# VH-VL binders against f9uss8, part 31

Target 1, 221 residues: f9uss8
Amino acid sequence: MVLTDIEYLLSYLEAHHVPTIKKKRHTYLTYHGLAEHYTYVLKDGIIKNSIILQDGREYNLSYIAKPDVISLLRDEVSRSTDQPFNVRIESEYATFYQVNRVAFWKYVNSTPELQNYVKNYYRKKLSENILRLQRMVMNGKKGAICAFIYSLVDLFGRKVNEGILIDFVVTNDDIAGFCGISSRSSVNRMLKELRTDGVITVKNHKFIIQDVSYLLDQIAN
Key: E = the ipSAE of ESMFold2; O = the ipSAE of ESMFold2 at other seeds; V2 = 0.75 times the mean of E and O plus 0.25 times the DockQ between their complexes.

## First folded at step 12 (VH-VL; framework fv_romlusevimab)

Design rj2 (at its last look DockQ between E and O 0.90; V2 from the best seeds 0.54)
Fold by ESMFold2 at other seeds, look of step 12:
Structure rj2 (fold): chain C 221 residues (1-221), chain A 122 residues (1-122), chain B 108 residues (1-108)
Amino acid sequence: as target 1 above (221 residues)
Amino acid sequence: QVQLVQSGSELKKPGASVKVSCKASGYTFTTYAMNWVRQAPGQGLEWMGWINTKTGNPTYAQGFTGRFVFSLDTSVSTASLQISSLKAEDTAVYYCARVEDDFWSGYYMDVWGQGTTVTVSS
Amino acid sequence: SYVLTQPPSVSVAPGKTARITCGGNNIGEKNVHWYQQKPGQAPVLVIYYDSDRPSGIPERFSGSNSGNTATLTISGVEAGDEADYYCQVWDEKTEHVVFGGGTKLTVL
């Protein structure tokens, strides 16, 4: 039987009896710029990475909704232990393996399968960020919102008779932060336009995407 | 606290006009659209339409596109319903009710005015 | 154009469970809201988004919505629950609020 590299990492952590911690919704695991001596691996739950810009706006970078390492931007020899992101729990709870940062890199450096995970992790994250940057920079604000909503399909999408349910609650403030839009009233207006056009609607506090091709056309435009 | 207070009951003759006011307090008036709902004696609730309190743009339900006018005075957080050329069939209780002007709104009315009875009799 | 159908009345003994239905074509695809109106009073929101309760509404009020029927359920019914109950949706196609005809709940 062949494990995926994340499955290997999780089984490795279990075999080494790595402790877990549980955090509840809207609390922070880490804060941008504060010293941190642990590497965290998401076991279950949903988190959001963000930074606070100098003008006070929150810039949202990504969701992590499947098991993954929270960040590998700091290695065992890094001069700074400062966290690169704020990490907030978005699900009711999230559970993390908590591994001393230096110990984590010892595991990686002594274990070829974990080295493979790290290589694939960096390649995956770089590819995701390049594509994300391209879509956000190459589109106007409406296109950025469409790109963001479309990106939620992979993370939270579930087919239902009404269309594609985004099985996660997202606010106008969150969307503004992901799309680089300073006004949540502008987000609200653009979402209302999409609703009027039959592209999206709301069921029980969540998006239903009714016209995926419209979203794709706005991104490609 | 959040509340909607409506003007008092009116007794009118056919052909007259009436203005029902609805004063909002305890919240930012322009973040909620104002609905008008009619209830004739012994009947159910009938949506008449709403007015966008940020833009002043009214939307009227079918059957209410003639003699019924929604208006605002945002300086005193007040929405008004004016009914012209009153008919006996306009006898009803008229309610104002707010709906959050937000994409995530389910279009539910969380706060209602106490109602204004308009009686049209000869 | 969208029509919501409610039974005109429901009777229930004190302490029992009342179920008030709201019928509509594919209503399970819509968000259903419920209002309580006591005699001589304005309606009060008791359920929104099918099953959510506003602050101050007792836990014994609950709602469900699937297929062609939404249901308001009141467990442990009390005399103070006697009222007319209206379901309501937003019709995306017409951009209209639609109310059901109302159901009179009698506690006997």
Scores: ipSAE 0.435, ipTM 0.766, lowest interface PAE 1.9, mean pLDDT 89
Fold by ESMFold2, look of step 12:
Structure rj2 (fold): chain C 221 residues (1-221), chain A 122 residues (1-122), chain B 108 residues (1-108)
Amino acid sequence: as target 1 above (221 residues)
Amino acid sequence: QVQLVQSGSELKKPGASVKVSCKASGYTFTTYAMNWVRQAPGQGLEWMGWINTKTGNPTYAQGFTGRFVFSLDTSVSTASLQISSLKAEDTAVYYCARVEDDFWSGYYMDVWGQGTTVTVSS
Amino acid sequence: SYVLTQPPSVSVAPGKTARITCGGNNIGEKNVHWYQQKPGQAPVLVIYYDSDRPSGIPERFSGSNSGNTATLTISGVEAGDEADYYCQVWDEKTEHVVFGGGTKLTVL
């Protein structure tokens, strides 16, 4: 059977009887700055990476909604074992393989297919983060919100009669954290402007995107 | 305790004016817009409009764009409705009701004042 | 301007199920809220966002919304449920609140 890189990793972990853990919604798997000896691999569920700032504001980095390694920022020779992000569960539950960090790298170093996964992982994550940073930094606040909403389409979007439903609950706090906006009031104002312009609306606590082209135009400028 | 307390009932003659006040407590006044709703005797609820409590900008429903004025005193968390040139048909119960000034609010009124009866007769 | 239509009255026997309708063009695409008003009292929110129930509202109150009709359903109706019921939406185009005409529920 031919497996994708991540499918190979998951099968490898199962074959080596790597234990799993399960966490419930809005609990944290890991915390920024806390010593961590494990590498976690998402088996199922949805998580959010973030850093909580000194003033209590949360800066959100990404969602992970498909099986993937949570973070490879700490390699086998890193001097720091501190977790770089907070990882919060956003689905009702999420399940993770829990593998010792040193053991994980031993598996990788001895297994060409896992080495390929790791090389592709770093290339993918670097590319994704550069593009995200460019869009967020270069677009201004309204453009950042439009870019964020558009990014949810690939993750959670479903076509419905009214437009594209984002089948995931997102709060103003979450949006502020993803867009680098310091004020919930500013997020609220800009979302209202988009609603008035016929770009987005709300149905049952979720976004419906009515004008995707508008979102794309704001990202480009 | 979140509540809206309105001023007492008023008996007025045609041509007079009246001011109905609505004092908010138990929450941050500027995070909610204040709606005014009229209910004539034996009739249904009629939305008169709302006032943005951060900016003071009113929005009036059709038919309420003349003799009806919404105002605020944010220092005492109070919204007011003034009705000038009173007519017999202005006889009604007037309610204030808040709506969260938030994109996700859905624009439902979760807290209502007790109502102020304004009676206009000669 | 957007219009909501409610029947003027509905009668139901105690313990049975009352259904109060709210008609509007494509109302299923809107978020419908429901208020209960007992005689001499201010309205009280009983359903918001079509089907969500505020704290303190009994589970026998429920709501649905699809197509051109939203419905407030009260199962196991009690005498204390006698009231006027109003549906309400927000009209995006005019940025106005719209109420239905109200429905008098009689428990007999």
Scores: ipSAE 0.414, ipTM 0.734, lowest interface PAE 1.7, mean pLDDT 88
ESMFold2 (binder alone), look of step 12: mean pLDDT 94; pTM 0.957

Design rj3 (at its last look DockQ between E and O 0.87; V2 from the best seeds 0.55)
Fold by ESMFold2, fold request of step 13:
Structure rj3 (fold): chain C 221 residues (1-221), chain A 122 residues (1-122), chain B 108 residues (1-108)
Amino acid sequence: as target 1 above (221 residues)
Amino acid sequence: QVQLVQSGSELKKPGASVKVSCKASGYTFTKYAMNWVRQAPGQGLEWMGWINTNTGKPTYAQGFTGRFVFSLDTSVSTASLQISSLKAEDTAVYYCARVEDDFWSGYYMDVWGQGTTVTVSS
Amino acid sequence: SYVLTQPPSVSVAPGKTARITCGGNNIGEKNVHWYQQKPGQAPVLVIYYDSDRPSGIPERFSGSNSGNTATLTISGVEAGDEADYYCQVWDEKTEHVVFGGGTKLTVL
């Protein structure tokens, strides 16, 4: 059988008996700006990357909802080991492979298939961040909310009779943090407008998107 | 403690008016719309409508436009239902109940007043 | 306007399971809430969002909703469960709250 590059990485870690750790909802795996000597690979669960500002506001960057490496910004010779983001568990639990940072890069440097994973990882992350930056910078608040909701379709969306279910619970605080909006009341108001216009609704605490074209029309491009 | 306390029961003649009050406490009054629900003797629950406690805008269910008026006094966290030109068919228990004014609201009534009985009899 | 249909009454023996139905066209696409009303009292929320329980409601109360039928299930029924039970939805089209006609649960 032919493995994808992430499947190859996971099988490699299993073959080398890399230990796993398990973290529960709303605990942090890593913190921005504090030293960390491990590379973590998400095995299962959902996490959120963020920067928590000194005043306590949370600026959210992305979800990771499929197996992937958490961060590769530090290599084996880096003088600084500061983590680039806070990583919080958003699922009930998340499981991570925990591998020494230097050992991880030794595996990569000696293994062409892992080198290929790392090259694809950087291409993927760069592309995702460029697109996210464009949508965030070029939208007003309502456009940012529409762009965020639309971005959840690829991560958590599935087709149901009512439209597209976003099979993940998201709060107004989370949305505010992803969209750079200072108040949850402003988020609430804009979401209510979308509901009144028949664009989105709520089933069992989750979004249902009823009019995808309306969302896309609100997004700057 | 979150609670809704309604005014006492009323006995009225046909053609009169009545005002039922509902005083809220223990929560931010403007975060919840105030609903009015009627229950005639031996009958089920009938939604009459609600009033947005932030804007003061009422919404009336079909059949409750005209003689039924919702109002607010936000200085005392009180919603009121006024019924004019009372008819015998208005004999019922009238409940206030709150619904969170929020996008994620399921439009369920988590807290109810104790009910006010209005009896219209000649 | 949207209509919810409930049976007028349901009888169940003590300790058995009561099932109270709420019928509506495509009700499985809606969020269904359930209220218990004992004689002379205001209604009390017992289930919201189809299956969630408010704090203080016993675990023997549960709910489900699919297709054209939502169901309130009370396991281990006790005499204190005798009450009228109402289902309720929000109709997005009309922006109205809709109640079912109510079901009287009798524990024999």
Scores: ipSAE 0.501, ipTM 0.783, lowest interface PAE 1.4, mean pLDDT 89
Fold by ESMFold2 at other seeds, look of step 16:
Structure rj3 (fold): chain C 221 residues (1-221), chain A 122 residues (1-122), chain B 108 residues (1-108)
Amino acid sequence: as target 1 above (221 residues)
Amino acid sequence: QVQLVQSGSELKKPGASVKVSCKASGYTFTKYAMNWVRQAPGQGLEWMGWINTNTGKPTYAQGFTGRFVFSLDTSVSTASLQISSLKAEDTAVYYCARVEDDFWSGYYMDVWGQGTTVTVSS
Amino acid sequence: SYVLTQPPSVSVAPGKTARITCGGNNIGEKNVHWYQQKPGQAPVLVIYYDSDRPSGIPERFSGSNSGNTATLTISGVEAGDEADYYCQVWDEKTEHVVFGGGTKLTVL
């Protein structure tokens, strides 16, 4: 049986008895710009990556909702060991493998399957960043919100009688941070407009998408 | 301490008017829309409408657009219900109740005033 | 316009479980909230979003909502639970708050 790249990485870490840590909702695993000597691999749970912009705003980059390496920006010889992102737990709990950074790269350098994982990881992250840049620069605020909501379908979507339930709680602040919108009140107003137009509604603190076509029509391509 | 305190009960004759006030305390007044709910003797709860405390825009339920006026004085965190040309059928308890002015609110009333009884009799 | 239907009354012995229903077309797709009102008092929120309890409401109050029926369940009923109970939704189409007609819970 052929393991996917991430399955191989996880089995490798288990075989080497790499320790895990567990963090609860809304606590931080790492902070942008602070020194860290570990590479973290998400085993279970959901996290949000963010950075602090020059003007002090926290800008949200992505969710990680499946096992994956949190960051690979530093190698074993880097002079800087600072973490590139704030990493906050968004699920009730999240569990991470905690791997010494230098040891992690030694594993990669000696293991062709892990080298393939790293190559594909960078390719994937580059593609994701290109799409994120397009969302930021090609949409108005409403289009950015529609794009963000649509992006949640693949991560958290589940069909129900009323439409597509997004089985995950997000806040207006989170949405503002993903969409580059300066205020929670602007997000709230645009969400209310979408609800009035019959595009989305709320069931038990979560989105239900009632009109996916409307969301797609608002998104620049 | 979040609280809604309403004005005292009123005994009125048909054709008079009445003003029921509802003073909010312990929270940011403009973050919650103020609802008015009527309950006639022995009857259930009847939603009369609400007023947006940020914009001052009232919304009236069907049947409450004429003699019923919602207003605000945000300087003292107070919502008011004015009923003109009172009729015997206006005899009821009138409640104020807040609903969070947020997309996520679900439109439930988490805090209620104690109620104001308006009695209209000849 | 959207209609919520409740039984006019429910009787239950002390210590038993009361179930108060709220019927509506596809109510399982709506968020159902429940209020308790004792005589001469204002209503008090006891369940919101189908099944969530506000702070201070005992765990013996619970709610469920599926299909065409939402249910308020009170286990271990006490004399102090004797009250009128109202269900409530938001009707997206009319943009109105809608209350059920109320159910009188009697503890015998």
Scores: ipSAE 0.494, ipTM 0.772, lowest interface PAE 1.4, mean pLDDT 89
ESMFold2, look of step 12: ipSAE 0.481; ipTM 0.777
ESMFold2 (binder alone), look of step 12: mean pLDDT 94; pTM 0.957
ESMFold2 at other seeds, look of step 12: ipSAE 0.434; ipTM 0.769
ESMFold2, fold request of step 13: ipSAE 0.462, 0.403; ipTM 0.776, 0.722
ESMFold2 (binder alone), fold request of step 13: mean pLDDT 94, 94, 94; pTM 0.962, 0.960, 0.962
ESMFold2 at other seeds, fold request of step 13: ipSAE 0.487, 0.483, 0.421; ipTM 0.783, 0.772, 0.757
ESMFold2, look of step 14: ipSAE 0.408; ipTM 0.744
ESMFold2 (binder alone), look of step 14: mean pLDDT 94; pTM 0.960
ESMFold2 at other seeds, look of step 14: ipSAE 0.401; ipTM 0.747
ESMFold2, look of step 16: ipSAE 0.420; ipTM 0.771
ESMFold2 (binder alone), look of step 16: mean pLDDT 94; pTM 0.958
ESMFold2, look of step 17: ipSAE 0.449; ipTM 0.746
ESMFold2 (binder alone), look of step 17: mean pLDDT 93; pTM 0.955
ESMFold2 at other seeds, look of step 17: ipSAE 0.449; ipTM 0.769

Design rj4 (at its last look DockQ between E and O 0.06; V2 from the best seeds 0.00; counts 0 for: pae E 16.5 > 2, placed apart)
Fold by ESMFold2, look of step 12:
Structure rj4 (fold): chain C 221 residues (1-221), chain A 122 residues (1-122), chain B 108 residues (1-108)
Amino acid sequence: as target 1 above (221 residues)
Amino acid sequence: QVQLVQSGSELKKPGASVKVSCKASGYTFTTYAMNWVRQAPGQGLEWMGWINTNTGNPTYAQGFTGRFVFSLDTSVSTASLQISSLKAEDTAVYYCARVTDDFWSGYYMDVWGQGTTVTVSS
Amino acid sequence: SYVLTQPPSVSVAPGKTARITCGGNNIGEKNVHWYQQKPGQAPVLVIYYDSDRPSGIPERFSGSNSGNTATLTISGVEAGDEADYYCQVWDEKTEHVVFGGGTKLTVL
């Protein structure tokens, strides 16, 4: 059983006694544009990446719900230490390895297995960004919502008797931010249509996907 | 269990101030906005507004923008309503209620406090 | 300025079905929530999103919403269902929570 590249990274950090920090729900680990000297690796918990636009709107980029590096947009040669995203904790708590940024890249540059992790990380994030761009510029706001809901299956999906439970509470504000929709009321109206059409239902403030084919049709080639 | 516990009833004279508190327990306080709802004797429910418990930003319904102030103490999971320059028409039951922010339109109140009676008498 | 209109009272015999209406312009495009308030008590949510029941609300409570009318339906009415019932929406234009005037259900 070969270690995955993330399992290798976690074991490497533990072997080097990298310190951890713990943050509670709805606090921020980092803020976009503020200087930061650390690279963070999620050990436990769920976080949300976002940016704040010039008009004050917050655009949501992604969730990270499994161990992963928070951001690698800077390397050891960059003079800028600005954080590219706001990082908010969405679980009750989240725990992060806190690594000096220069030291992190020294580890990577000296360790072929970590270099492979970084290469795969960039390819994966590029693919995710392409899907996110497709979601944001899809024809119709309803299509964007369908694509977003479908994207949650890999992160939070669990099979239940009624369909696929998304075992995570996603607010109307969060959906608006992920889909580039300007009003929470517009999101609500489109979600009501999906519920009425039998595509989704709601149980305990979480939704259940009942018609995956409908969602796939919105994002199919 | 999720619950909202409000401060006890108040008897006040016109011109005084009152502060109604609402202490939350059993959930993450900053996840749900806190509504304030007024019910005058023999009357229906009247929405006064809400406060975002994560940012502290209040939104007041029309007619509640002067003498009514929403505030928070997140360290003890408490929302408060302060009413200044009390008038006889402020006699009512005041409820706190948390609003859900579900991916549907989230503006319904699933948990209510027991209510605080404020009586303003000359 | 969005207005919800409820009848002031509804009377129903025990074991029969009560229907409480909530009228509003294009209310079918909104999500309607319903609250039960017994004398001297705080309101309790009984229906949300037009037709969904919170945990602990019996199946005899149901809701519908279309056109200009939302309806709370209570089948097999019991004496314990005597209460005031309020409908509620969010109005996007005014950015207000709006309550109906309330309906007193009397079980005769």
Scores: ipSAE 0.000, ipTM 0.476, lowest interface PAE 16.5, mean pLDDT 84
Fold by ESMFold2 at other seeds, look of step 12:
Structure rj4 (fold): chain C 221 residues (1-221), chain A 122 residues (1-122), chain B 108 residues (1-108)
Amino acid sequence: as target 1 above (221 residues)
Amino acid sequence: QVQLVQSGSELKKPGASVKVSCKASGYTFTTYAMNWVRQAPGQGLEWMGWINTNTGNPTYAQGFTGRFVFSLDTSVSTASLQISSLKAEDTAVYYCARVTDDFWSGYYMDVWGQGTTVTVSS
Amino acid sequence: SYVLTQPPSVSVAPGKTARITCGGNNIGEKNVHWYQQKPGQAPVLVIYYDSDRPSGIPERFSGSNSGNTATLTISGVEAGDEADYYCQVWDEKTEHVVFGGGTKLTVL
C-alpha cells in the first residue's frame, strides 16, 4: 500500500517470475525499426534513447536513469512491432525485466494498480516531451545546450565544494544529438564560451556547474 | 602515428632572426592547437603561447607579445616560431607541443616536438 | 599569475617509491598534468587529469590531487626514471598554461 507506482510494478514482475537480462555498456537493447516482441522494464542502470532520421542524423531523446518502462508505444493489438527508438546502455551494465508485450498488457488490464502506473506513465512522458520541445524549439543553440546541461542536474547532479558535479560522462557528440546541433565542433565552441564565462568547468572528464542562474537565464521560459 | 618534428638547431648572432619550424604528421593538423614552450639553459619550462591551427589566430603569453611571431603553413601541416632581433637571453631550447582545444581536454600537451636549440652569441 | 611550487630535487633508491609534490592554492580544484623530461630529451606526458595514464606509461606511475597538493608517485623506481618532472595546470583567470618549476629525480 505504501509502494510507489514503479515499486508496485517491480514487485509484480518479481512475483510473476519475469526473467531479467543484463546488457553491457554501449550495447543496444533495441533498434529503431526492428521487430521486438517484448516490453522492457529498466531494473538498474542508465540508458539513452535516440532515433535516426532518413538523412542519417541521430537525435538523442532522453536518458532513463531510474527504474521505468522503456516504451509503451505498442500495445497487445498493434499491427507493427517495430521499436520506435534505439536504446543504448550508458552505464557499465543495465538490467531489464523482459516481458512478452501481450502478457504485459494482460497484466495491466487485469490489475488496477498497474493501470494507474500506466496512466501516470503517459502523463509523465507527455510532460517530459513538452519540456524537451521547449529546449529544442524555443532556444537558440546556446540556450539548448544550457537547457540540456541543466536537465542533467536532476538525473546526475551532486553538490561538491566547487559547485554541482554532473556525475556522468557525456561527449560532444551526445550533446549535439540532444540539442539538435549538426556538429561537435559547434558544441565544443559553445561549451568553451560557458567555461570562459565561469558557468561550467570540467573535473575528471565531468561537468561541474558553477553558475546555475546563468544556465536558467539562457533558457526561454 | 602522431609526431611533431622540429627544424635543426641554430647558432645566431645578436640582432639576427631565426625561424623554428614544427611539422606535424599522423593526425588532422587543424584539430589541435600548437603550443610553443621555451626552456632556457638550466631552467624550467615556460609557456610562450599557442596558435589556433584552424583559424591561424595566435595567443601570446605575457612577455612574448613583441619579437615572437607564431605562424602556420597548413598545406604542409607546419607551425613556425619566428624570433626577431635576437638577444643573448633568447638562448634556449624551443619546443612545439600540441593540445586539443576540445572543452574536455583540460589543456594538456600529449605530443611534443624534439626541441630546437637556439644559441645567441657573439 | 597562478603559481605551482615543486621541490627542486628528490632522491630515491632503486625499487623504492618516489613522491613528487606540486603545491598550489586550491590545486585540488584544478586538473593537474605531469611531464617527464629525461636529460637531452623533450618532455613526455606521464599523467593527465590528476591520475590518468596515457597509453605506454607503466602502471607504476600514478597521481593524486587534493587540497593544496598534487602528487606524482612512481613505485618500483628504476634507473631509467631519472628525469626532471613538471606539473602543469590551466589557469582560467589568466588563460595561461602554468608549469611548476620542476623536480629532479635522482635514483641512487
Scores: ipSAE 0.147, ipTM 0.652, lowest interface PAE 3.6, mean pLDDT 87
ESMFold2 (binder alone), look of step 12: mean pLDDT 93; pTM 0.949

